# VHH binders against ORC1-type DNA replication protein 2 (cdc6-2): the designs that were tried, part 34

Target 1, 379 residues: ORC1-type DNA replication protein 2 (cdc6-2), of Methanothermobacter thermautotrophicus (o27636)
Amino acid sequence: MKGDKRRDIRDILLHDETLFRNMNAFDPDYVPENYRYRESQMEALAVCIRPALRNGRPVNAVILGSCATGKTTAIKKIFEMVESTSEGVVCCYINCQLHTTRFGIFSQIYSKIFGHQPPETGVPFSRIYQTIMQHLASEKRALVVALDDINHLFYSKNANKVLYDILRAHEVFEGVRTGVFAVLSDIEFRYALDKNVDSIFIPQEIVFPPYTREEVFNILRDRVRVGFYPGVISDELLERITDHTMDTGDLRYGIDLLRVCGNLAEADASPVIGEEHLERALKSTGPVNLIHTVRTLNENEREFLRILADAGEDMTAGALYELFRESTGSSYSSFNRIIEKLEFLRLIDTRLTGKGVRGNSRILIPRFSREDLRRCPGF
Key: E = the ipSAE of ESMFold2; O = the ipSAE of OpenDDE; V2 = 0.75 times the mean of E and O plus 0.25 times the DockQ between their complexes.

## First folded at step 11 (VHH; framework vhh_gefurulimab)

Design u5 (from t7 with S56Y F101M; at its last look DockQ between E and O 0.85; V2 from the best seeds 0.75)
Fold by ESMFold2, look of step 11:
Parts: sequence; structure tokens; C-alpha cells
Structure u5 (fold): chain B 379 residues (1-379), chain A 121 residues (1-121)
Amino acid sequence: as target 1 above (379 residues)
Amino acid sequence: EVQLVESGGGLVKPGGSLRLSCAASGFTFDDYAMAWFRQAPGKEREFVSAITWLGYTKYADSVKGRFTISRDNAKNSLYLQMNSLRAEDTAVYYCAADEGMYYDFGEYDYWGQGTLVTVSS
């Protein structure tokens, strides 16, 4: 039957029941070709690196912005551009949440330069460091290191050593040229630095403001265009996803919601993401995930979350500890271990106020709502 | 266990000389940067001098030209030759060690117990 061939062609195109033309577009590490709304920030980053391309030292930078404002993407994109056109600059991105030790950080730099990990046993830090810096000197290559979430180096008490080791390498290794991009929420971290480290850092400040609703919608639509076949999701559903993304303040939530919707529609053998898929995705990315994670917590950890949720606003660690101690009798040491565990589980974020001894209080930011927590067993 | 043991301190007149030693054990000496710090009574500990595993040296401005740091990797020993001593050099002198590039701040991993140097008439 001749009419049926048109139905068969369309059915053949969707036979695998996949909606994704490029699922990688929804990965957290994806670097989009069409990177919008950050032109001035990209220019500022380029200006910081430009001296390194001309046999000079890179300019240090502090990159400020709330979570998911495009800071990491901008850094990765600039690094890709520099490395695609020059062998004279080594660009190394390091997530300080994952690499909190001096050895770990310099192992990442080593791997970037040599294409393999350093020897895993019997190699002291000094030898890894020397190998890196001798290479940079002999090959006349500059090094730019991005330290994402640099506050974690303060927690591990490695910040002064790491910055000094990078920025003063030229004093021992003639001709070495280095720079640091520090990514954080508050420039006041410099007051926690030793004066001899602070005096050499002297960064350019680059600010990433929050995206507007229109910007979020357009960013998500660009990801849909790359990641899904045409017609898979309507603009109406994308508007709803945008609204939910704005409510959380986290662009990554919207991108993940797109991925989950696609997976749900695929499981239903649907050629289109429908409203029912979004409704199910909202439930799976909200309270259900929270419920499973919270089940792993002990009573003190649950009390921590209750106090934070009841505040209805961000709290300093000091303020929360006062309430927590009154309720649980726990030591500050135990309280700090709870913070680290809850950060690891991505139930909270922390932000340094940037002050040294007097003002080194952390701001604790919940990644859940009070209403969602109340749906969890034991809350 | 890592140990750093300073010796050679004592009483000396202004303009005199002393040589401090630091005997190190419990780690691979030639993989470490070594440093001297000092602390006068009622004052903060301050950087004096450092030497890397490659032999590169650094001095605080207050001692540059008068003090000489050296190391003997065969003996696992660090030295500080102090010449043209002044009253303001009076302090407890501490040996310090770290695997990193030497630092002019006090975040070294290992410290000795100190040796007293007194410069007075």
C-alpha cells in the first residue's frame, strides 16, 4: 500500500525510540559551540591569557559568580581555544572539590602536560613539581591553572602552599611563567592568605552575573537543538522547564530535567516529550532523590538539615552550630564532619564570607526546600 | 618519626658569629626544602632563610648578606652561618622542612624544638 510508505518512513526514523541526536549536549561537562551572554567575560579571560601567548606572564584572575552562571564553561572554552592554536601555553582546569591536596593538584597539572598520570608509588611531591617546572622552562611554555571552588583548598589548609608553588616557581626555575584563575563567590578569601602569597596574586576581577529568564530559555533551547531531534519538545514545555530552572537558580537543573524527560519519553517509546514526562521528571529530580539520600543519614545529620530548612534563608555555620549544639549537644568537630558529608552528598553548598580569622564564617546553602524535606521519612 | 634537632646556639657579642646546625631524620632529606625561622621573646615567629632540594636559597631582607644557609645531603644536615650578629638577631631559631617549594611563611610540615641565640654585650 502506497500511502503506508510515508508512515513507515516516519516510523523507521523513530524505530529505535531514541529522541537524542546528541545526548552529550546534556552532560554537565558539555562545552557548547554557541556560548551566549558572556562576551565581555570571555574577552576579559582572553586578555588575562594573551601575555602568555607572547612570551609573557599570564595575568591572574578571580572569577566571581553564583553557581551555574557559566564560569566553568567559559574557562573550559577559553582553554580549548588557546590550546587549539598554541603549544606555548599549558591550560589546566582543576576542580578543587575533587583535588584538595597539593599532590593531587600537581598530579593533574603533570597529567595535562605529559598525557599520563605521574608514577603512583614512590614519587615525592618535590619530584613531580620539579618535573613540571623543568618542562615549562625548557620548552618555554607558560602555565595557566584554573582552581575551581578554591575555598576547598582553605578547608584542606593547602591554599597558601599551592598558590605559592604555582606563582613563585620562576624564582627557582628560570623562565617559568605561571598564572592562576581562582573561581569563587567572594574576593575576601585574600584576607585568609599569608601576606607573602597575597602580594604576588594581585588578580583581575571578572564577574559572572545571574542569567535572566530569557537568557535561560535561550540557553536551554540551544541545548535542545543540539541534543534532541527536531520537534521532540515544544516551546511550551521548554517555558515550563525554564520557570522551574529559575525557581532553583541553577541552570544545570534545567539541563538535567531535559535529559530526564528525554529518558522517560524513550522508556515510554514516545516520539515526543509530553507534559506527563515533565511531571514525572519533576518528581524524580525532587523529593524522591532527596528521600533516598536522606535515608543514609543519622539522627544528628537529619537535625542539621531540619534546622537549616526551618530558617528559610541561608545561614552562617556559626549560627547553625549554636542551634545544632542546643538540640544535639554535639561538638564543633562533629558539626564540621556533618558539613563535609552533606556537601559530598550534594544536599548543601558552602560559600566563604572571605574574611580571615574574624570573618571566615561559611554560609550554608540548602539544595532542597523545606516542603520537600518534610516529605522524607523521619522529617 | 620525623625529627629535626637544632644545635649551635649560645651567647655571643654583637659583631660575632655562630653556626647553627639541624640534624634531620625520618624522611628522605634530599626531597625536602629546608628553612630557618626565628622567634624573639614577645614577637611573632619570622622567616630567616630557606634552601630548596636543588640548592636555591632565599633570605629575609633583615639577614641578607650576613647569614648563609647551606645543606649537606650526605649528613642529612641543615646549617645557618650567622655573621655580623646584632642584638635584634636574639631569638629562638627553628629548623623547618617541607616537600614543596620553600616558603617564607610558617606553614611547614615539620619543625624542630629550637635553639636559643642571644646577642648581647
Scores: ipSAE 0.630, ipTM 0.881, lowest interface PAE 1.5, mean pLDDT 84
Fold by OpenDDE, look of step 11:
Structure u5 (fold): chain B 379 residues (1-379), chain A 121 residues (1-121)
Amino acid sequence: as target 1 above (379 residues)
Amino acid sequence: EVQLVESGGGLVKPGGSLRLSCAASGFTFDDYAMAWFRQAPGKEREFVSAITWLGYTKYADSVKGRFTISRDNAKNSLYLQMNSLRAEDTAVYYCAADEGMYYDFGEYDYWGQGTLVTVSS
């Protein structure tokens, strides 16, 4: 009768033995020291910035690739390199999922330049904009802005304005040198630019293809080497994790899976990650893609999904709106915007049903199981 | 409530002059870029001119040298001096405002109702 000694939570917490050499290696935001398999893309990015280092205008770029193809990491690495090389170039990375307003975007630029946020209240956009551009002109510093997931700016209808404000700044502020790296997951959004913006943007296209299985394996292996102590995970198990990662098409899934497996193994006081840990991890980890995507959602968007998940059945847009309105006080226009966004993010499907009393009712269908949605943090 | 009210439109002969005005209210005028757009019958709305909060100006090629945009911040007013008017200038002229820099595309935060300018012999 091997007594299931339920390890005291305290014992788990205070266990001095960790499988993790560096837990940060499994952070989605972790930037590896050796960034592999994107040399050509890195070179292309560097070529775009090179003129700025020589008192010229940086070349604009469109960075294309599916999620988890290393676009963000590449940009951050190049920016770090540029900033380490020259003080004459300011590189600003902006996640457009988090910052969707003009004020928000330029506040990030402001913060990058001045080391502090602009005043939250009482300062108009024009002042922030002017301060930024005047500073750049006076200090003879070029600005390169990476707009990551710029698709979100198209949804907020700020994309054209933001691009115009950056790219045409030199028309108002003499000597200003600006460039934009637009990061897109889908090429279709490029066609959404206003013709006047498109005529100015003239970007170099830099494509990030999906990682091969071998590349995924090696990338994960590198994470293992940095993140775990030697011998914690076998190559055989890593191969399996790679296979699961490939099935999702998201490298972040594999990285997270490694982390979860490690945590489970530690909780079990196991010196190694075993198959049992992987199995448990696979059961516990909702589609990582879902979790990540849901994390990027605002409160109303998450509430929308929560309501949909809790309904237990497919809902008409009208029915869901009633619940949503009661919960958030949001307008129908806001609700529709959320639908569009969530559909775009492939979190929901919409179907028109011909049978509605008041015309064609739109049915909202989650693409994920309700259980998976409930597993997402914030839900 | 934000309001943009255009005035000064009317009938004018070719070669004549007209001055449009736009009275703004409900927002801090000094912090906004202002613009004029026009829409002729059966045509799309087109950019005419814009002026930033700092007074930098932009003109459509079709009106360069003939039209002058200006603003009076003390009066919360935008103006368009139109000289050497042509039949092709016949349109409803709209005043627009935006917090950002001037744009030559029609994405402005606020719009007036427009004033009709007719250039005819």
Scores: ipSAE 0.790, ipTM 0.936, lowest interface PAE 0.7, mean pLDDT 88
ESMFold2 (binder alone), look of step 11: mean pLDDT 84; pTM 0.855

Design u6 (from t7 with D30E; at its last look DockQ between E and O 0.89; V2 from the best seeds 0.72)
Fold by ESMFold2, look of step 11:
Structure u6 (fold): chain B 379 residues (1-379), chain A 121 residues (1-121)
Amino acid sequence: as target 1 above (379 residues)
Amino acid sequence: EVQLVESGGGLVKPGGSLRLSCAASGFTFEDYAMAWFRQAPGKEREFVSAITWLGSTKYADSVKGRFTISRDNAKNSLYLQMNSLRAEDTAVYYCAADEGFYYDFGEYDYWGQGTLVTVSS
């Protein structure tokens, strides 16, 4: 009861006072009602879909931008608006990180149209495909497919087939009208398509640039107004969260800082978020994009990243293998598979030394900072 | 085990005709798209013709009007009727199969060993 008695953990769990009036505002999946600073991108997306509403073919698009620049939100909002306007256009959003095969992708399209998944076994791709396209033709419905993180289809070598299957369907199913929104999270990623796919995938390019500092501050303030009661956090502290968010280039980091600060203040039974709560939150959270990706890794793959993060920029594959083998006992074959997986996940790059071409002379370059990795769970 | 076995190749004079066959086994033939590709000596393999599981067909411009692709699902067989043959048609002809759509690029899952067609004199 005296001044320095720490709260019992049961009191923390059962405390009835909350700073959150809508904690969902800090959910990674939250779609804000006040979606702003993307008006030209929303217009460009609408222009691509508009022909489908008028019995024409949608215009294909390539949507470029780093993570957390609003690409996914914009696509989901335009799809919702189109579907509320017409039953004549099927809009299907697909996360290619989760669905990397022809069967998987067309199962998602099937489910969007028919309300249930096809059987996972015993049904050939041709039957799923035929059922989809016969429906589109007979019901005179256009199809727009957003392939989010399409780089995964290039890495799995499925991109040519998937694009061909979608965009060439009219050759067998008369009157079918299809379009693709290909979303690239790595603006530096370069892709090449087979000439017979490239000639039919003539996309409008739509760029989602990083938000400015003022834009980030206003977006975070909007989330504060939805998610916290008034007065819970000062504008001064929000400015500091904005600065940290700008340093990472990831809006989701700032949103997560707000959530963590709120939880810490509640645990302290504080009516407001203070500077102490922000300092504690900074020690406990990392960039959301990096955190999401590293959760998919096993312990050997995490050890690889720890060794690479502790090194300078001249770490060759051979040098890292020696440290890695000593730490894990893994074979060179297993080590190479880890390199391929981590490059596939965009966690590392490889660069030739220029002194000759050998696998062991490659330089391994992290796509993350040591500080950002240290803030991830398990590091 | 999937197998594609081509037959029917041989020597033929310009303007002549030849019919290629491809016997398929080890998969449900009627669910697959089928294709013919060819490779002349010293050249890259190129698309000739393809047919879907529904019977829709596609042809390379160089053979359109002269070649006819067909399939017989009861016999698990793919055919290529080649008419008005030219010296440029000389190549090893390959049968290919894929569960996907009919592609005019070489990303088919299964390939035969090929049968030689020589158009000379």
Scores: ipSAE 0.636, ipTM 0.890, lowest interface PAE 1.5, mean pLDDT 85
Fold by OpenDDE, look of step 11:
Structure u6 (fold): chain B 379 residues (1-379), chain A 121 residues (1-121)
Amino acid sequence: as target 1 above (379 residues)
Amino acid sequence: EVQLVESGGGLVKPGGSLRLSCAASGFTFEDYAMAWFRQAPGKEREFVSAITWLGSTKYADSVKGRFTISRDNAKNSLYLQMNSLRAEDTAVYYCAADEGFYYDFGEYDYWGQGTLVTVSS
């Protein structure tokens, strides 16, 4: 009768023994010290910024690659390096998933430059813009802006404006030197730019290809080395995690899987991560891609998905809207925008059915199981 | 409610002059970039001129040296002085406003209804 010693929650909480050397190593935002397999891309990024270090204008770039190919990390590393090398260049990383408005984007730039946020109320965009550009001109500092996941700006219809605002600043503010790194997951968005913006953007293309299996394994191994104590996870198990990671095509999945396995093992008071922990982790972790994507959604967008998931069946756009409106008070316009966004994010599919009473009804179909959606944090 | 109301359009002979006005209301005019666009029959809307909140101006090549954009913030008004008018300048002229920079593409937040300018002998 091996007594199911239900470890007292207190014992779990106070257990001094951790498998984690550095839990942050498994954070999606963690920037590893050794950034491998992107040397050529890093060089290319550096070459684009190099003129700015010599009182020239930085070269614009389009950074192209699928999710989790290291684009964000590369940009952050280069920016850190540049800022450590020169005070004459301001590098601003902006996640366009989080900041979709012109005001929001330039507020980030403002904050980077001045160390504090602009006033929330009563300050128009023009003032913020002017303050930024005047400062750059007066201090003779170049600005490089990385717009990560810029596709979100296309959805908000601010992409052209934001690019134009940054790239054409020198026309109004003498001596301003600005450049843009546009990060894209899909090349199709490259062609979505207005012709007038495209004529001035003239970017260097930097491609981040998918990681090979070997690269994924090594990257995960490095995370293990930093994040776990020695002997916590076997190479055999890491190989399996690598295989699962490759199946998803998302490195973040593997990193998260390691974290989850570690947590499970600790909860079991196991000194090592075993196969049983991996199996449990695989069951518990919805597609990491889904989780990450859902985390980037606002409350209304998440509510939309929740309603869809809870319906248990495919819903017409009209039916869903009724529920959505009741829940959020949102307009139909807002609802449609959400549909477009979620479709773009490949969270849902839409089908036109000819059988609706009022003509062609749009059916909304989740691409993920309802169970998986419910497993997403914040859902 | 935001309103842009154009005026000053009419019939003019080639080589003549005309001054367009745009009266703005419903927003803080001084904080907006303003622009003129025009659309000829059967043609796409095209950029004519823009002016920032700081007074910096931009012109289409086709109107450069002939047209002058200006603004009066006290009157919430935008102007377009058109000199040496040509037949090809015949179009409906639209006033546009945006919170951002001046653009030579048609992504402005607010638009007027337009005023017709006809240049004919």
Scores: ipSAE 0.690, ipTM 0.890, lowest interface PAE 0.9, mean pLDDT 88
ESMFold2 (binder alone), look of step 11: mean pLDDT 84; pTM 0.857

Design u7 (from t7 with S56R; at its last look DockQ between E and O 0.79; V2 from the best seeds 0.63)
Fold by OpenDDE, look of step 11:
Structure u7 (fold): chain B 379 residues (1-379), chain A 121 residues (1-121)
Amino acid sequence: as target 1 above (379 residues)
Amino acid sequence: EVQLVESGGGLVKPGGSLRLSCAASGFTFDDYAMAWFRQAPGKEREFVSAITWLGRTKYADSVKGRFTISRDNAKNSLYLQMNSLRAEDTAVYYCAADEGFYYDFGEYDYWGQGTLVTVSS
């Protein structure tokens, strides 16, 4: 009767033996010291910023690539390098998933420049804008802004304005030198720019192609080397993780999978990550892409998906709105915006039903299983 | 409630002058960029002129040298002085407001109902 010694949670927590050398290596935001396989892209980014280092205007760029192709990391690394090289250039990375308003975006720029947030109340956008641009002009500092996932600004209808505000600042503020790196996962959004904005943006295109299998393997191997102690994971198992990663087309999946496997192995008091841990991890992580995407959602957006998942059946937009409104107090306009966003993110599909009494009702269909959605953090 | 109310439109002969006014209410006028747009019958709305909260101005090429945009913050008012009017200037003129920069595209937060300007012999 091998007594199922339920390892005391305390024992698990206090277990001094960790498989992790550096857990941060498996963080999605981790920036590797050696950034491999993007040398040409890094050079291209550098070339765009180079004029700014010489008292010129930085060259604008459109950074194109699917998710998890290293775009964000490349930009952050270049910005770090530039900032270490010169105080004459301010580099500001903005995640447009998190910041969708003009005020929000320029608040990030403000914070980057001044080291603190602008006042929350009573300060209009114009004041923040003016303060930023005047400072840049007076200090003769160039500004490079990376708008990551700029497609979110198109959804909020702020993309053209934000770009115009940055790119045309020199018309009002003499001597201002600004550039924009627009990061896009879908090339279709490039065509969504207003013609007047497009005429001034004139970007260099920098493409980040998908990683090859070999590249993915090597990248994951590097993460293993940094993140785990030697011998914790075999190359054979890493190959399998690579295969699973390739199936998803998302490098982040592989990185997360490694983390989860490590945690499971530690919980089992195993000195190595085994096949059993991988199997369990695969069952638990669901579609990593889904998890990552859901993590980027705000509370209302997540609530929307939660309601949809809990319904157990496809819902009409009207029915879902009733529940959503009860839960969040949000307007129909807000609700529709969420639908559009979630559809764009390929989290849901919408179909028109011809038979509705009150006209064409939209049916909302999750693209993922309800079980998978429930496994996402925040549900 | 935000309101933009245009006035000053009417019939004028070619070569004549007209002054449009826009009265703004419901927002802090001093913090907004203001603009004039126009829409002729059967045509798309087009940019005419804009002025920032700092008083910097922008004009469409078609109206440069003939039109002057100005603002009076004390009166919460926007103006468009139109000189040397042409038949092609015939349109409904709209006042627009935005918290941001002056845009030469039609993405402004607030819009008036418009005032008709007819230039005819």
Scores: ipSAE 0.564, ipTM 0.843, lowest interface PAE 1.1, mean pLDDT 87
Fold by ESMFold2, look of step 11:
Structure u7 (fold): chain B 379 residues (1-379), chain A 121 residues (1-121)
Amino acid sequence: as target 1 above (379 residues)
Amino acid sequence: EVQLVESGGGLVKPGGSLRLSCAASGFTFDDYAMAWFRQAPGKEREFVSAITWLGRTKYADSVKGRFTISRDNAKNSLYLQMNSLRAEDTAVYYCAADEGFYYDFGEYDYWGQGTLVTVSS
């Protein structure tokens, strides 16, 4: 085509030819059949749960690793395997970004056990809790709860209560056996539990290190094999997507590039993904993802980003806090939680200065340009 | 809206007894765990005793065997019977309420104003 490339939205929606044999392979929540490079972590998780299969108490765990290192996939895989082996262990995965309250978390546990949500109005927490624990006791079932992104429970000031409610249930409900897998994406995150919670939460640490480039390529290639028909994308283009994925440090970016490239090729009625589709995907994907992520932030978190974007290079956390406090009145504790959240969301990076203790001496580095942020609503 | 009002504090000699009461209003008392905490001058607030909505109780080691927590759901009231009082029991005693379990740490949702107990010769 010689002129501007334009597609009518209705033509796109009505196109019935597809390059995807399984689009689900490119979803963030996809659990692959071929899950590799995490054999020792899978074994450690299994060891933590194994006592529950033998009428014992599960071992608590802290699962550490940066985003997109396979932690969620590993948990979902082990839970699937355990539940296929026995009805005597309830495995409940909870995304604490979505469920930050005691009621929300225990409603998810309730739903896992009973197959439906608890009654919607007028039901106090105490009755939901009692119903869950009485079931576990009477049916002699253990409970393993994975609290993914547990830092959100610390942000909501619910972590002590939730952990205590789960792990001390046996004090009132004889024979109840419970365990918690706490998932953190920041291995430097320091959390403070009350001493009476800390004494019952004694976890095994399980670390998910970053993937190597070769591992990333193979993971993406596995997704291509599941998600596209043969011959849709070349290994050359996959190598380029791998390089871009490594530059961001986020496997989800590479998976999203594959999805966008496939959609663009389909819109062009192309039988294959070509270099032109990758180039178009690269121009579009970053700003769209930034806009989506920023919409999940509260006003103080948005103000943090504005100040950081305006502050120039090599801003320390201490210096940024001074500006942030002047604008928001927030405490240093609140400010530090924002750093942790924004680093977790991959909106900022930190770099060690090699100097300075007391407070935060790290350099805060935005992962976005000022112009990209300006494209977001409210900036 | 929510109110917890303690009463029954006062001066008592070592070895004596006191009964503290906490009148609750503004929430469904039967659905809440209740607790007593205390704070001596210059010290941090500390756990004394708690009771679930099911009537199960727990006590700090320092008061076990001497103090008895109870509740009367018909009167929306929490009680602490304190026997064999010692000088180290001198503190302001606080009533607390929470929808959750019966915690032995101070993250309860609702708190009273406190009542002073002084144990002195």
Scores: ipSAE 0.595, ipTM 0.872, lowest interface PAE 1.7, mean pLDDT 85
ESMFold2 (binder alone), look of step 11: mean pLDDT 84; pTM 0.860

